# VHH binders against Probable E3 ubiquitin-protein ligase HECTD4 (HECTD4): the designs that were tried, part 30

Target 1, 370 residues: Probable E3 ubiquitin-protein ligase HECTD4 (HECTD4), of Homo sapiens (Human) (q9y4d8r3627to3996)
Amino acid sequence: SGGDPTYAFNIRFTGEEVHGTSGSFRHFLWQVCKELQSSSLSLLLLCPSSAVNKNKGKYILTPSPITYGEEQLLHFLGQLLGIAIRADVPLPLDLLPSFWKTLVGEPLDPEQDLQEADILTYNYVKKFESINDETELEALCAEIASQHLATESPDSPNKPCCRFTYLTMTGEEVELCSRGRHILVAWENKDIYAAAIRSLRLRELQNVECVTAVRAGLGSIIPLQLLTMLSPLEMELRTCGLPYINLEFLKAHTMYQVGLMETDQHIEFFWGALEMFTQEELCKFIKFACNQERIPFTCPCKDGGPDTAHVPPYPMKIAPPDGTAGSPDSRYIRVETCMFMIKLPQYSSLEIMLEKLRCAIHYREDPLSG
Key: E = the ipSAE of ESMFold2; O = the ipSAE of OpenDDE; V2 = 0.75 times the mean of E and O plus 0.25 times the DockQ between their complexes.

## First folded at step 15 (VHH)

Design w3 (from w1 with T53R; framework vhh_8h63_2; at its last look DockQ between E and O 0.21; V2 from the best seeds 0.00; counts 0 for: pae E 2.7 > 2, placed apart)
Fold by OpenDDE, look of step 15:
Structure w3 (fold): chain B 370 residues (1-370), chain A 119 residues (1-119)
Amino acid sequence: as target 1 above (370 residues)
Amino acid sequence: ELQLVESGGGLVQAGGSLTVSCAASGFTFSSNWMGWSRQAPGKERELVAGISRGGRTYYADTVKGRFTISRDNAKNTLYLQMNSLKPEDTAMYYCAKGSYDIFEGPDYWGQGTQVTVSG
């Protein structure tokens, strides 16, 4: 509709304790996070490396100029990060390390962060840096011209040559310097050309304007000074939790209720089934069971001892199903998401358990209806 | 009543070392995040070091590598070992109590102990 995007609400936690114990609340945060990642908002962009299976599924902030509405959404994203941290609800965000570096104010590595975000550009730059003579340069330029629809420069039809232009991450061609469109890459300036491309990409990754908005939002929830005290990895882990499900950890921290024991046959089937699950399936299971895809980063040895074991949604609980009507094999798995409790029928085989679990995680995608 | 009592401050020459301590009472010390803040004349109070319940430490960039925060839960005491002191480290140092972790920020401070580093 041509207007700036808006969001319907502001979240303020000033003077209030944030609790992430409600399954509905966790789902809400998850949903909001997914909406912010949607293509309709264009706040996040898959990193260029993703296109060639490097850091697949990882995002960066879109490096394009932002509108006022987008700035507000980024501010909201910052608030969301803060809420997640305070509520101990990990967000399902897959952001590159460069994002977290910029968020905490750590400088980007011009080699590593570039390579991670845009391996094609990284390799492109390295090619120019590694050539030894003009002949190699000409060959390289010829190769590049053959890959790019030869915009026949009217001025030099016979020699494939690069110019001081490059594509932004959003696909816009920009000049790397004043009048760059008219400056040819030559032996004498090839290193300047390479450096200019690197600088462009790093500037895009830094994304000062967008990160400033995110930090402002985050700062409204938590003291910003703390960011300078955290490593990028620590910030990521605190905000997004573990990127995988540690099944052994989950098992070790599971409670059995109403006389159930870990050695019960159907409980063994349960864990046997989960051992067969992919990480994606395990994430779906966790979502099914407690309305979040990830588990919080907890280190009992480093971050508070026994108390870390009680960070929501832990512990997972397995309990008998409600009621006794019908054959166990005909019953469905039910959950109380607020308590991270699985009501598990006494299924008669591993195969049935596996089927019922897969059914639960794929067909019951609306945990709010249960 | 909750109390944080700092001690160990004083005058030290540049390059010298000093350890400040904080005796905590009136709350379950082992259940709280603790830290040290400082305030120099004309400047805002800043958190310089923090330590989680489990002993995870955090430092401001200005003191990283020079200062060491530690805690003794049995003694309800917080420590800050300061090495390679600089005139810029001159400040009132406050023991800070937090809640669950550093993201909640400090919620209580002691009266402070003065650290003066002469050039």
Scores: ipSAE 0.522, ipTM 0.814, lowest interface PAE 0.9, mean pLDDT 88
Fold by ESMFold2, look of step 15:
Structure w3 (fold): chain B 370 residues (1-370), chain A 119 residues (1-119)
Amino acid sequence: as target 1 above (370 residues)
Amino acid sequence: ELQLVESGGGLVQAGGSLTVSCAASGFTFSSNWMGWSRQAPGKERELVAGISRGGRTYYADTVKGRFTISRDNAKNTLYLQMNSLKPEDTAMYYCAKGSYDIFEGPDYWGQGTQVTVSG
């Protein structure tokens, strides 16, 4: 459109494209979602847990006070969600479950949703909640102080012990109470400190002002009061879909390099281990193996086959490790992500294969600390 | 053939309670969301309560806190418990069948049962 994007959508939505299969419309939605996820808008924030490879690539609404312009953009996001529902075309957005809970009005779980969004803060809070005496508190604070000194800039104020401050999800230091920069964490107030950090994060995830703007936009397209009949998962499926890893399809589109057979024992261990993975673990495996957030589970042939035309990134390739090595069980799994190639040692058991695969998908980079 | 048969309507004093029921047949009851619509003479039909396949509920603001929708998938029966009834609740109450998708509105209604609330 040359004008307001919402005006253009309203016209097409009410016209012949309400159940559309138009490639132009899908491409337009893809472009808009790419722009909404751009760092220049700051509308969506990668969840803090992604820095330590938990919920990697998942976004939340940026928890900050909103301007009128940001309110308009959030309203537009809500309209896009509604348009996706009416047009039956999922948006390529990857939003954390807490967003979907707040959108449909389901309460946040103070344990699960905090852990999913910001595992480092969750663990930090749990450390303070689990100590039993003042000696343990002093040891914990000393441990934290040594970590702060190792990571501090020479030009920054030192924080050698715990005070009533914490970083917001956007990286801003805030006081947890009046004069918090001057209040040390002590045995008498440790529970108040832990509760204040937890409260800060839960308010950031609830993000009432931003969610209200998104719901207003959504309500201009669909009957908003019907959201009470939807689970968060159902809402996500209808607006964005879920990355789903179809193991049977993946297996059918896997090729084995020279010298390997599907019936080789370590190949059977490989598939057996993947059958034991949760969908979350399978998604992490795909990210590890080909550096993609989602992969197709259809192909141009319509009937699928490992020897037919494949859409990228397929086929997955399994190859032996390069070079001379000692015991296979001492090696690590390596990948060539551009080729979707897994260099798989001949591990001696399913248990070792499972351990090595889980290590590979969970421990890729040193994460940022909170 | 698809049928929705409502029962349980009648005359009730203001502040009283009433339960209406809907016996469903001719479709897979458990696969559909269900609801109750009402219509007073000269007014538009209004969806007052809905219930998803999984038991999640919707209530119109005018009845929230007073009405309770429920379903029994084993008996193919939908219920509406109406408490603290007001004269404004006087209407014909229709059992409504939804499609599989909650975003599509009701696609079938029964014959209705009259609820009359006196002052």
Scores: ipSAE 0.380, ipTM 0.785, lowest interface PAE 2.7, mean pLDDT 80
ESMFold2 (binder alone), look of step 15: mean pLDDT 85; pTM 0.847

Design w4 (from w1, 15 letters changed; framework vhh_7yz9_2; at its last look DockQ between E and O 0.02; V2 from the best seeds 0.00; counts 0 for: pae E 16.2 > 2, placed apart)
Fold by OpenDDE, look of step 15:
Structure w4 (fold): chain B 370 residues (1-370), chain A 119 residues (1-119)
Amino acid sequence: as target 1 above (370 residues)
Amino acid sequence: QWQLVESGGGLVQAGGSLRLSCTASGFTFSSNWMGWYRQTAGNEREWVAGISTGGRTYYADSVKGRFTISRDNAKNTVYLQMNSLKPEDTAVYYCAKGSYDIFEGPDYWGQGTPVTVSS
């Protein structure tokens, strides 16, 4: 309502090396990312394609003029990306590829990126580009009018027509050109109309002002020259990690404390239970166990770089539970998030293991239970 | 990365013809307006012709009836057939992406190909 938001904290680096070894730190980053994705801040917007199950859950930067406060938040987002890279803590962000392209300075593809971000607009533009005659145009305009309650042209009340206006991603109707509301789409200018819509969406996706703020923040943490060396995908992977949990990989690199073996019955129940988990559940499990939802990415291009399996807090460790009192089946799973250590009771069945794991990932919101 | 590579320029006598080609890469060619511009030393770059994604063509008045712009989306190439060339057509000709976007103009240029028309 007209005022710039006030934020209670700022991140400053005073020459200290940032490490991702603290479970609390990882949780902090997670919380911040969730807050930034909150509708209350309106910094991020689900891409329009999400509404039709294309790139569901992917976000873009909100294409709107930004306030000073919003600029600061975007700068902060950039800093978070930098911290993620430096600390090897993947952020739980789901941003559309177009964001990463713009971030690293790669130009957008007017077809591919448009299609990915807003498939409806993409198809709309393609319809106008593919018509062969005025009759087809009229038919198309009639169809559009029927769907959008298009206003009848004062000059041709009997002919449905489009005008040089379109909706922004935020739902505002804008003129595509000067006096666009008064310019009818006709056979002679239909391609211009289509091009104007494409240009509008591309400008929105480029979001130069917002990306500039993000880059400025990022540049305060890491050298921006690094961006010129990274592809958009590489940038995404370095900041957000792997998009899926590879359970087999996790299992292969899991360490067992003295006295525990992979062949132990309750350990078999443990892995059996995880094999039944969805990707979402697995993400929640990783969050529960080490306070991050994703697995860090190790750049294959670095000769001698650290194996992902050895990036703290990896690898996962399984240990006996604390104490020996009571039936194992009555005990809860505990974790030491800083070390990615699971203190696992010797549950008597797969069913009990599954229940206890699901309880741990859904009902225990305190990541510092260990 | 976007690339536009022009070819076909050279020396021609007045009344002669040339065909310029521009091959695009790094972007979806079929989804973009393409066009030709020309520039002489000390002057601003002048729009010559444009072609829409739908194949509609547009020309500057100075070249209308003499020049023909066309595109081959399968080859990612835009052409400029120049007939009845005049000395005043002498310039460096540039291929451009988005050349007839009346709102934003072209957003990428080739390196240019020189055309010289002798009297």
Scores: ipSAE 0.000, ipTM 0.188, lowest interface PAE 15.5, mean pLDDT 85
Fold by ESMFold2, look of step 15:
Parts: sequence; structure tokens; C-alpha cells
Structure w4 (fold): chain B 370 residues (1-370), chain A 119 residues (1-119)
Amino acid sequence: as target 1 above (370 residues)
Amino acid sequence: QWQLVESGGGLVQAGGSLRLSCTASGFTFSSNWMGWYRQTAGNEREWVAGISTGGRTYYADSVKGRFTISRDNAKNTVYLQMNSLKPEDTAVYYCAKGSYDIFEGPDYWGQGTPVTVSS
């Protein structure tokens, strides 16, 4: 019906056959997730830390009162999460770890979760917690006041700026306590002030109303008691795949071609080098090796379970290079991305392995280009 | 092919403690969630505790604060420390392995170990 904000996102699953089944369904879900993360809906908000290049591209549920239409969209998001789990189709949602904690009912950590979501507020609060005497507090408040003057007109350069107010994540000034606009921050109440800001952010991250709507939608697809059995990371894995590359999992799901042993020296160098990679470098390695942005975290292919339980791209395969001309140290790493196969020269040292791996991930070399 | 072997059950007085162990073989232990279930006479098996691949622990309300689940991936073993036992805890306790499809619940069970709490 016209004017209903949920109309454009009404999704029906039908039994109708479509050419490119499964693949076209994944593409459709990708497009829906892209729209849910778009700024045009205001349903998801980029976490404040992203403004200073921390957790860039990670979203939270917008911490504001929701309309009925927004509640229905959040319920639908919950249904999508449940469908992703049942269909084993990872959704490309980039949600902050605090979302996953609240979804499974794990308590938020007032230090870790605040840092991840809003590092600027975390640092601001830490400044007040590190003050040793009233003189230092006055200097800090003067510094804060001067920053306000630099960003505002000169009309009121002497206004106090350290009152019991703070900006919400959506940019709205709110009182931290009853009549907070009239309460100055002083030595006697600075710890209460810091605690109130932490509490504001934690309530915004907990976002009880929005998370309740998401959980209700999820519960219509899967039994909610199963959430007590999953960690936040496992929930993210089952729904979206992990943006974080878990080397222990990858190593457990790697096969070595005939003639190679996991205890071979160059294989040990390979894993040692990957342990030195940053997560950004590991993601580039996965892109180089199998041309995927995300890989599944649940693959029982090394568990002695049913052989048919494999999911692409697993297992990763390590193989010798196609030819053996000259020194191994002069050769490049080649891959067969459709097979998740790494053709790994027998490099003579960890240092050479590390250098060659870093070279490979920056080039994204085509195996056929030379 | 998969094997789960429970041990540590027995007879204990109310208020006492027992430690159950479950040793796994035939699958990659560290890649699977593990759990404990129990069955009383005339009833279906009920979930007691679970531990994720990452070591997060979860408990049924009836045992929370009294039972502790843990895992040792190097020994392929999951444990259930049961403290402050009550007669209502009397049951056969089963070790369980998670499945690939979490909607189906456990895909394998041990043979069970009886626990009897007197008084």
C-alpha cells in the first residue's frame, strides 16, 4: 500500500523455479542487505569509531525510538538472519560485535564494546578518569571549551562547555541526569559524569527495543533457545561469515597434496608467515587465493563427518608448483582460485616466505599472466 | 566412527559434587560445540549445559550457578563440574556433539553415565 515504509522490502519466498537458482537468490539477498545498510533508510548507522578509521564500514542499529514501520523492517532483518542460518547462505552484513553480543544475550563490556563502537568517546571519558587534581580538571575543561569556540561563532566564547550533557550517536544533545544542562562538571562529580557517558553509550548499544524486534523475527525462523548455545562470533559466522580470518580454523581445513606433509619445513614457514599477517593482509590473502571476500567458518571437512558436508571454497589445498626450474626462492606463488589451491614453492626461510606472500597479495596475479 | 565416552558418574549425597568427563574421537573436537544433556525416568532428554567452539558456556536455568562446563581441546575432552547437587539432579547424563546444522541439535550422543543424588 502507498506510504507504508515497509512496502519496498516486502519479501516472499515462492516455490517458483528460476534460471540460476541459488545464485540469483544469493544476489537478491545481497541487494537487500546493501539497502538495509544504506543511509537512505536510517535503520543502520555507521559506528562512530568509523569516523577515525576504526571499525570502518561497521554498522550498529540506529539508537533512536522506532516507528511501527521500522520495527517491521527490524523484524524482517531477524527473519533474514534465520533464513541465512537455515539455508547456509552468508549475508553481507557488516555489523559491530556489540550487535551480535546483544542478539545472543551476552552482556556488553563497558570498556571493550565502548572502544569498538566509539573510540573518541572512550578516550574522552578516559581523560576525565586520569585527572589527579582539580587544577588538571580545570585545564581539561578549558581545553574542551576552546575546542567548542574553534567550531562555533564568537557570540558566546565564555559559555561553560563541561555540563552533564552529551551528544547521542545520532548527534542529539541529551541530559545525562535530571537537569543536567544546569549541572557543571566539578572535581566532586567528575567520576559520576564519566560513568554517565559510559552508561549512555552502553544503553545506545544495547538498544533493547530494536534488538527485541530483530530477535522476534529471528525467533519466527529458528528456536531462540539455540541462541544460548552460540557465541557472538558463532552467530556472525552462521549468518554472515566472518570478516575476521581465523587461522586455526583455516589450518584445520587445509589439505596437502601428495608428497607434502604439514610438518614439511616450507609448510611450517607458510603458517608462520600467516601468523605474522595483520587481518587486512589475511583478507587480501583469501582474496588472492580463492577470490572471495568472506569464507565460511563452519566446515566439518576435517572432522571425520560425512564427506558431503564440504562447503566451497574449503578445503584449502597446498600443492607443489607446476615446474621446478632454478632455485625455489626465485619463483612466485601461484594459485588456482576456483580450486582454492596454493602452488607453493619450497622457500628456504621464513623471511623469504613472508616476502613472497606479501608480494603475491598485493598483485592479485592471474595464474596465466606470468 | 564418532565416539563419545562419558565417565565420572556415581552415587553422591545431596550437597555434594561430581565431575563428569567426556572424551571424543573420530572428529575434530575443537571445531564442534559440545553439550551435556540428562534424562530422568519417564521423560525426554533435556539440555543441561553447552560450550561453544570459542569456549563460551551456557546453562539451563535449573543448574546455573551450580554446574560448570569446560573443554580441553588438547585432550579432546569436555567436562561438567556439578556442585551443590540436589536429588532432582538424579539422571543419566549424556555427552553430545553439535551438528553442522544447528537446527537439528546434537548429531551424536554418548552412551550416558548415571548420576544418583541421595537424600
Scores: ipSAE 0.000, ipTM 0.153, lowest interface PAE 16.2, mean pLDDT 76
ESMFold2 (binder alone), look of step 15: mean pLDDT 87; pTM 0.876

Design w5 (from w1 with P106F; framework vhh_8h63_2; at its last look DockQ between E and O 0.25; V2 from the best seeds 0.00; counts 0 for: pae E 4.1 > 2)
Fold by ESMFold2, look of step 15:
Structure w5 (fold): chain B 370 residues (1-370), chain A 119 residues (1-119)
Amino acid sequence: as target 1 above (370 residues)
Amino acid sequence: ELQLVESGGGLVQAGGSLTVSCAASGFTFSSNWMGWSRQAPGKERELVAGISTGGRTYYADTVKGRFTISRDNAKNTLYLQMNSLKPEDTAMYYCAKGSYDIFEGFDYWGQGTQVTVSG
């Protein structure tokens, strides 16, 4: 907020400089993205569904009035998204799909997007939508009161009731309509109550003020008018890359060095082992192999062949190990992260390949610098 | 050989309609976003309309509501339906193939087709 100079995050992009210092530039962007997602800046909020382990680690723009300093940081976030597109450098940002929808101007879905962002509120709204008569409403209000969420009716002090109020995602109690603190939820207005809560959450996810600031920053780098041609998924992929590892894409962008062929037995074991990895293990492999959490989703080389240009860190390179010390099965996998190069021993079986790969990604095998 | 061949231009009265089309060859049409640009006398070239591989569209503010871009991937053909034409729409209209990235702009243009709108 207001005390942090935005110039600490300013980036001047030059194509030649970016390519020449890509490892340091990527590390800088990683640090910036971690700071933007930190609680110290209050710009991003973990989505409420995280409390029940749904969309854990996914963020939204904090839905509250913003200061001038926060507006400037959101503008910078927009610029960073634009730079990611121009440089084909994926950002390690973990943002909820509703953010990408609002960024490109796609309407939020009142069922799906609410459920993804705040499953507890979604379920609460569904309870009021599903009751059939006033006795069910009274039972629901009694259930809520046992959890300290409802107050007593003025007409019957011991009778639990709900009022037209609700908590924002930041924990502030707000009126759902004019004088909502004085309006009781009753059978005749229960559907209006449910709809008002749903509308509150959708306005918080839409977050027009914050999204406008992000779009302004993005528009300084990319022609903003063209966003109507992108889907939310396309926008996420172009800025943040794949949140998961596409093994077929990786395989298509792999080169084999020093006489190695894709059909060599240990190479087949290598890919067979990766096919058995979970996405968590594949992400650890990428971090081990090129010291990055995400890899680009697109590459200017439309054909993926060895004579076409690739975007760093591509291609992945598989090479034989240095020297011939001992049997292949006794060696460890070595990696040159600056080259995305795997120095892979000729392991004699898939089982051994699996063991050695899991050892490397779990125990942080030291890559050789050369 | 990559080719974009525009057709359908001509002289129309103000308020009239025209459809220009673009026959594409030498690349995978369905895998590329496409667009129409125009250059009026004494002005810089401007993007008039664009269409993604998935059918999402863009229109310049000066033509929104009057022009419609469409594509037929089976025929490798791009269209621009122009309605309620104004003298200000007089320009050379160019079919353009997008690069792999919308924001890198176009990487190939046709020779254009002249549209002239008279009073």
Scores: ipSAE 0.253, ipTM 0.713, lowest interface PAE 4.1, mean pLDDT 81
Fold by OpenDDE, look of step 15:
Structure w5 (fold): chain B 370 residues (1-370), chain A 119 residues (1-119)
Amino acid sequence: as target 1 above (370 residues)
Amino acid sequence: ELQLVESGGGLVQAGGSLTVSCAASGFTFSSNWMGWSRQAPGKERELVAGISTGGRTYYADTVKGRFTISRDNAKNTLYLQMNSLKPEDTAMYYCAKGSYDIFEGFDYWGQGTQVTVSG
């Protein structure tokens, strides 16, 4: 139904202090973030480079024209970024550096940002820039035509030639100039052709319309003037935290409660098990334990201390399980997510510890039920 | 009582230099983000520079490379060294106290010191 998307809720933080200390709140932000990344909304797109294992899993804003509803969602995304910053809750967003550059108003690098976002287009442009004569151009055009004609009928007698058209990131063929469909790429205009493609892709990466909406939302939460004072990296780190789990840091800043010590056998099993975990498993563990996938970063813009040891949800706490009934090996790991507390049974072996931890992170995906 | 008292403002020729200072009292100066804002006639107040508790500095694009913000925690004093001054830098300069970090903005302002740059 062609109707404007209805939003289930509006989040207003005006005049209220946002506290990110609640596990439920962290989970909420996580869930909202995942929904915004969903294919159903099409707000975010995997960068083209991802298809060839460059910057795999990184997203950009979809460069297509936006509807009013999409604009509102992008505004909401901006608000989400602001909330995350103020609440010290890192968002599980994997956005390319170009997004953060555009967000803070830093110009894109026409080489680096293009290469990062769309390596195929980058290489394509470089091929045209590097040819030395007309013969090489003809050969290149023939090669390109052969790759495209796998879909078009063989009977066109005309010399394989490129035209001043190119595909958008969303797969639409567009003219690179007025009547570009009728203009052939030749030796005399090949550099213009290459430049036009680069310009197209950079415009898509800049995505002024979408970024404007995001900035508007962000500006409703934090002063926008601050964005011009921050580097793209600082903005990313403050919003999204570290993209990996530093296990050593986690261990160094863990508190043991009710007489537990780091040297206890089952505690050694615990850390031994985590050392065997992949980064993905560690992220799931953190999610299990405190309802967020990422940990805060010590951002220079918030350098009240040498590290993030006192920034929620830190510190992690390990405590004995509730009750004494039954064999420790039969018990499950429980957590208090609001306090980043793990209630850990005295499992009798590393193998059991590993099994129980893996069970906890894979089967208990709804921390709100615990 | 919390107080921020600016000083050092005045008239300076274009291309000249000036240092403004802010004496802070009534709070733990070393634990707060501090900054300078300015307001020109008919314009909105704008953030000029900020400095974290750890000494990291941030500048508006309009003053980058020309202005230097610094702090002396022992003296509870904030400084703004302004070099290569331009007529467009003419404004009332306000010392500002932050709360948690730069994103929280400022929660207290001084009375300001006037800086006038003649062309």
Scores: ipSAE 0.555, ipTM 0.833, lowest interface PAE 0.9, mean pLDDT 89
ESMFold2 (binder alone), look of step 15: mean pLDDT 84; pTM 0.844

